# Designs tried in a protein design chat: miniprotein binders against D-amino-acid oxidase (daao-1). Part 2

Target 1, 310 residues: D-amino-acid oxidase (daao-1), of Caenorhabditis briggsae (a8xj44)
Amino acid sequence: IQERIPDSVVTIIAEKFSPNTTSDVAAGLIEPYLCDDDVDRVISWTKSTIQRIQEYMNEGNPGAESQEQSGYWLQSVKSVPKWLEVMKNVKILTGNELKMVAKRPEHKFGIFYTTWYLEPTPYIKWESDKFLKNGGKIKNSKIQKIEDVEKEFGLFDVILNCTGIGARHLIGDNEVFPTRGQILKVKCPSVKHFFIDDQFYALLNDTTITLGGTADRHQWDRTINPKISEKIFQENCKNIPSLRSAQVISSHVDLRPSRVTVRLEAEPDSKVIHNNGHGGSGITLHWGCALECVELVKKVLAGKPGISKI

## First folded at step 7 (miniprotein)

Design D15 (from A2 with D11E N12S)
Fold by ESMFold2-Fast, scan of step 7:
Structure D15 (fold): chain B 310 residues (1-310), chain A 80 residues (1-80)
Amino acid sequence: as target 1 above (310 residues)
Amino acid sequence: GEYTLRFEIPESPWVMMELFWRMIYVADKLGAVLTIEYRNGVMTVRVRFDSEEAAREFLKRMEEIAKELGLKVEVEIKEK
């Protein structure tokens, strides 16, 4: 909003900031995961995010690590989703190529491709720096209900609800629910490709590998389960035997803000616009969803004569 | 009370990003409510605390961070 709407005054109000957010735990690989079944929306949003990442790369990643990453996706039941069209070097593995990388009887079909990734913590800091330098305001505070925003901080022309799981109590959006994911961070510099199958994944970061995964719908437990970490490690070692000698760094739990469909819409006869329910694709969809929020803000402002611009 | 801190930020995205990150981290730990704004090379931070102990700890850590990053910080106390 700040970059696309001249003369806007934007304030971010949040309880937690980097490095203490759910986003800081994410692997940062650009790939639709546990998000939305509207493929065209997801593709559009993902393309926008890729453009933003190219902007980082072109600026030399000043505190925002990002790069291209290639790897394998092995499947028990063949699926070539349309969102692969945004990826590079997409190749369906031949029988001989599949034999070289398959580690399980259920690895029946394989796709090789190149995507992008970012390090979430440096990336969030870079976006925050840019936001502040362009005149944005940041305020840390916990809000119990959306109506409390204007009681505590003064009147706004538009309010964007980007609260994720919090939308459930802040708005009463009962379609929002957690999908609990537990991951393990390891160090194994010899692994140079990501590996994804029906249940497990190994995603490369700058100095570590994110191993997953679990996707427990409607589970709120934030406690790490050591047996789950052990299973994630052992199962990923079956897919990438080199991981058996990896250095284990840490375990993390992530409550992904899930919803059957992403909610990106303006409330009728209200100044509130919703942007939540991205599931496991918060990073993948973020910039595209942000750009669409700009268009929703413009529409809300156009429908209210005499209101100041945001 | 309410405190206002002003940091003169050199033309360096790295320094500003590092200051911002450390400041938010400390505020979260101490339960401080911050309002952060940047204008003309100056980052203005208005902070409110629930306790005098938290306020003293926050100011001490801000001075340490400023010294480590080679920045000067000006502190203004507003009594109500």
Scores: ipSAE 0.013, ipTM 0.579, lowest interface PAE 6.0, mean pLDDT 75

Design D16 (from A2 with D28W)
Fold by ESMFold2-Fast, scan of step 7:
Structure D16 (fold): chain B 310 residues (1-310), chain A 80 residues (1-80)
Amino acid sequence: as target 1 above (310 residues)
Amino acid sequence: GEYTLRFEIPDNPWVMMELFWRMIYVAWKLGAVLTIEYRNGVMTVRVRFDSEEAAREFLKRMEEIAKELGLKVEVEIKEK
């Protein structure tokens, strides 16, 4: 909004900021995961995010880490989703190629491709730095209800609700639910490709690898289960034997903000715009969703709600 | 009480980002409410606390961070 509406005054209000957010723990591989099933909107948002990442890469700013990386997606049931069209070097593995990388009876089909990767913490710092340098304001606060924003901070022309799982209590959005994910972070510099199958994944970060995982829908438990961490490690070692020599760094549990469909819409007869429910694809969809939010803001400011149904 | 801190920030993204994130972390630990704004090379931070002890600890930590990063910090106290 700040970049696309030059005269705007923008304030970000959040209880937690990097490095203490779910986004800071997430792997930064650009790939749709646990998100909206409207394929065309997901593709559109992902393309926009990729363009932003290319801009980030090209600036070469200190602390701005992102790369293109390649890897394997092995499947028990063949799936060639349309969103692969945004990826580079997409190749369906031949019998011999599949045999070389398959490590399980259920690895029956395989796709190799190149995508983008973003290190979440330095990227968030880069965006925040640009935001502050362009006159933005940041305020930490715990808000119980969205109505409390204007009571505490004064009047706004538009309010963007980006509260994730908090949307459930802040605005009563009962379609929002947690997807509990447990992951393990390790160091293993010899691993150069990401590896994803039906249950487990190894995603490359700048200096670590995120091993997953679990995706337990409607589960609120934030406690790390050591048996799950051990299983994640051992199962990923079966897929990538080199991981057996990895240095284990940490285990994490987060509650991914899920919804059957991403909510990106202006509330009727209100100054509130919703941008939540991205599940496991928050980073993958972020810039595309942000650009669509800009259009909704413009419509609200012009007295147009930005929705087709009332 | 409410305090205003002003940091003169060099045009170095590492220093600005490091100050910002250390400050946010300390505020989170101490239950502080921050409003952060940057203009003309100066980061202005308005801080509100529920506890006088927390405020004192925050200010002490901010001075330490400023020293570690080679920054000048000015503190203005609003009596409440």
Scores: ipSAE 0.007, ipTM 0.476, lowest interface PAE 9.6, mean pLDDT 71

Design U0 (from S17b with L23M)
Fold by ESMFold2-Fast, scan of step 7:
Structure U0 (fold): chain B 310 residues (1-310), chain A 80 residues (1-80)
Amino acid sequence: as target 1 above (310 residues)
Amino acid sequence: SKVRITFEIPDNPEVMMELFWRMIEVADKLGAVLTIEYEGNKMTITVRLPSEEAAKEFIERMKKIAEELGLKVEVEIEEE
């Protein structure tokens, strides 16, 4: 909003900030995962995010790794989703190629492709630094209800609800629910490709590999289960035997803010705009959703007496 | 209790941003409400804390962080 709407004063109000958010735990691979069932929306948003990542890469910001990454997706039942059109170097594996990489009886079909990744924490810091240096304000607060925002902080022309799982309680959006995910972070520099199958994944980061995982719908438990961590590690070792020599760094649990469809819309006759329900695709969809949100803000502002077209 | 922290933005903005992130962590632990404003070459941080004890702890931690980062910081406590 700050970059696209001149003379805007933007304030971010949140209970927690990076490096203590769900987004900080994400692997950062650009790929739709546990998100909207509207494929065309997801494709559009993902394309916008890729363009933003190219901008980030081209600025050469130190401490903020972002690059292209290639790998394998092996399946028990053939699926060639439309969002692969966004990816580079997409190839359906031949029988001989599949035989070389398959590690399980259920690895019956394979796709090789190239996508992008970023390190979430330094990337979020880069965006936040830009926001603050351009005059943005940050307020740390735990808000119980959306109407409490103006009671505590004064009047706003527009209120953006980006509260993720909190939208369920703050505005009574009962379609929002958690999808519990547990991951393991390891170091294994010899692994150079991501590997994804029906149940498990190994996604490359700058200095670590994110091994997953679980996707337990409607589960609120934030406690790490050591047996699940062990299973994630052992199962990924079957897919990538080199991982047996990996150094285990940490385990994490996140509650992904899921919804059947992403909610990106303005409330009728209200100053409130919703941007939540991204599930496991928060990073993948973030910039596209942000751009669409800017257009909704312009619409809301245009409907107010005394507000110029922006 | 209200605490106001003011300092001039150094030529190295990365040092300033490290201070920001560490301060967010301290504020979160102490139940503080934090406001950051950039005005010219000046960064002003206003922190509202739930008690005078929390305010003193916040100030102590901020001074230690500033020392570790080699920053000079001005601190004032305002009664309201």
Scores: ipSAE 0.000, ipTM 0.169, lowest interface PAE 21.1, mean pLDDT 68

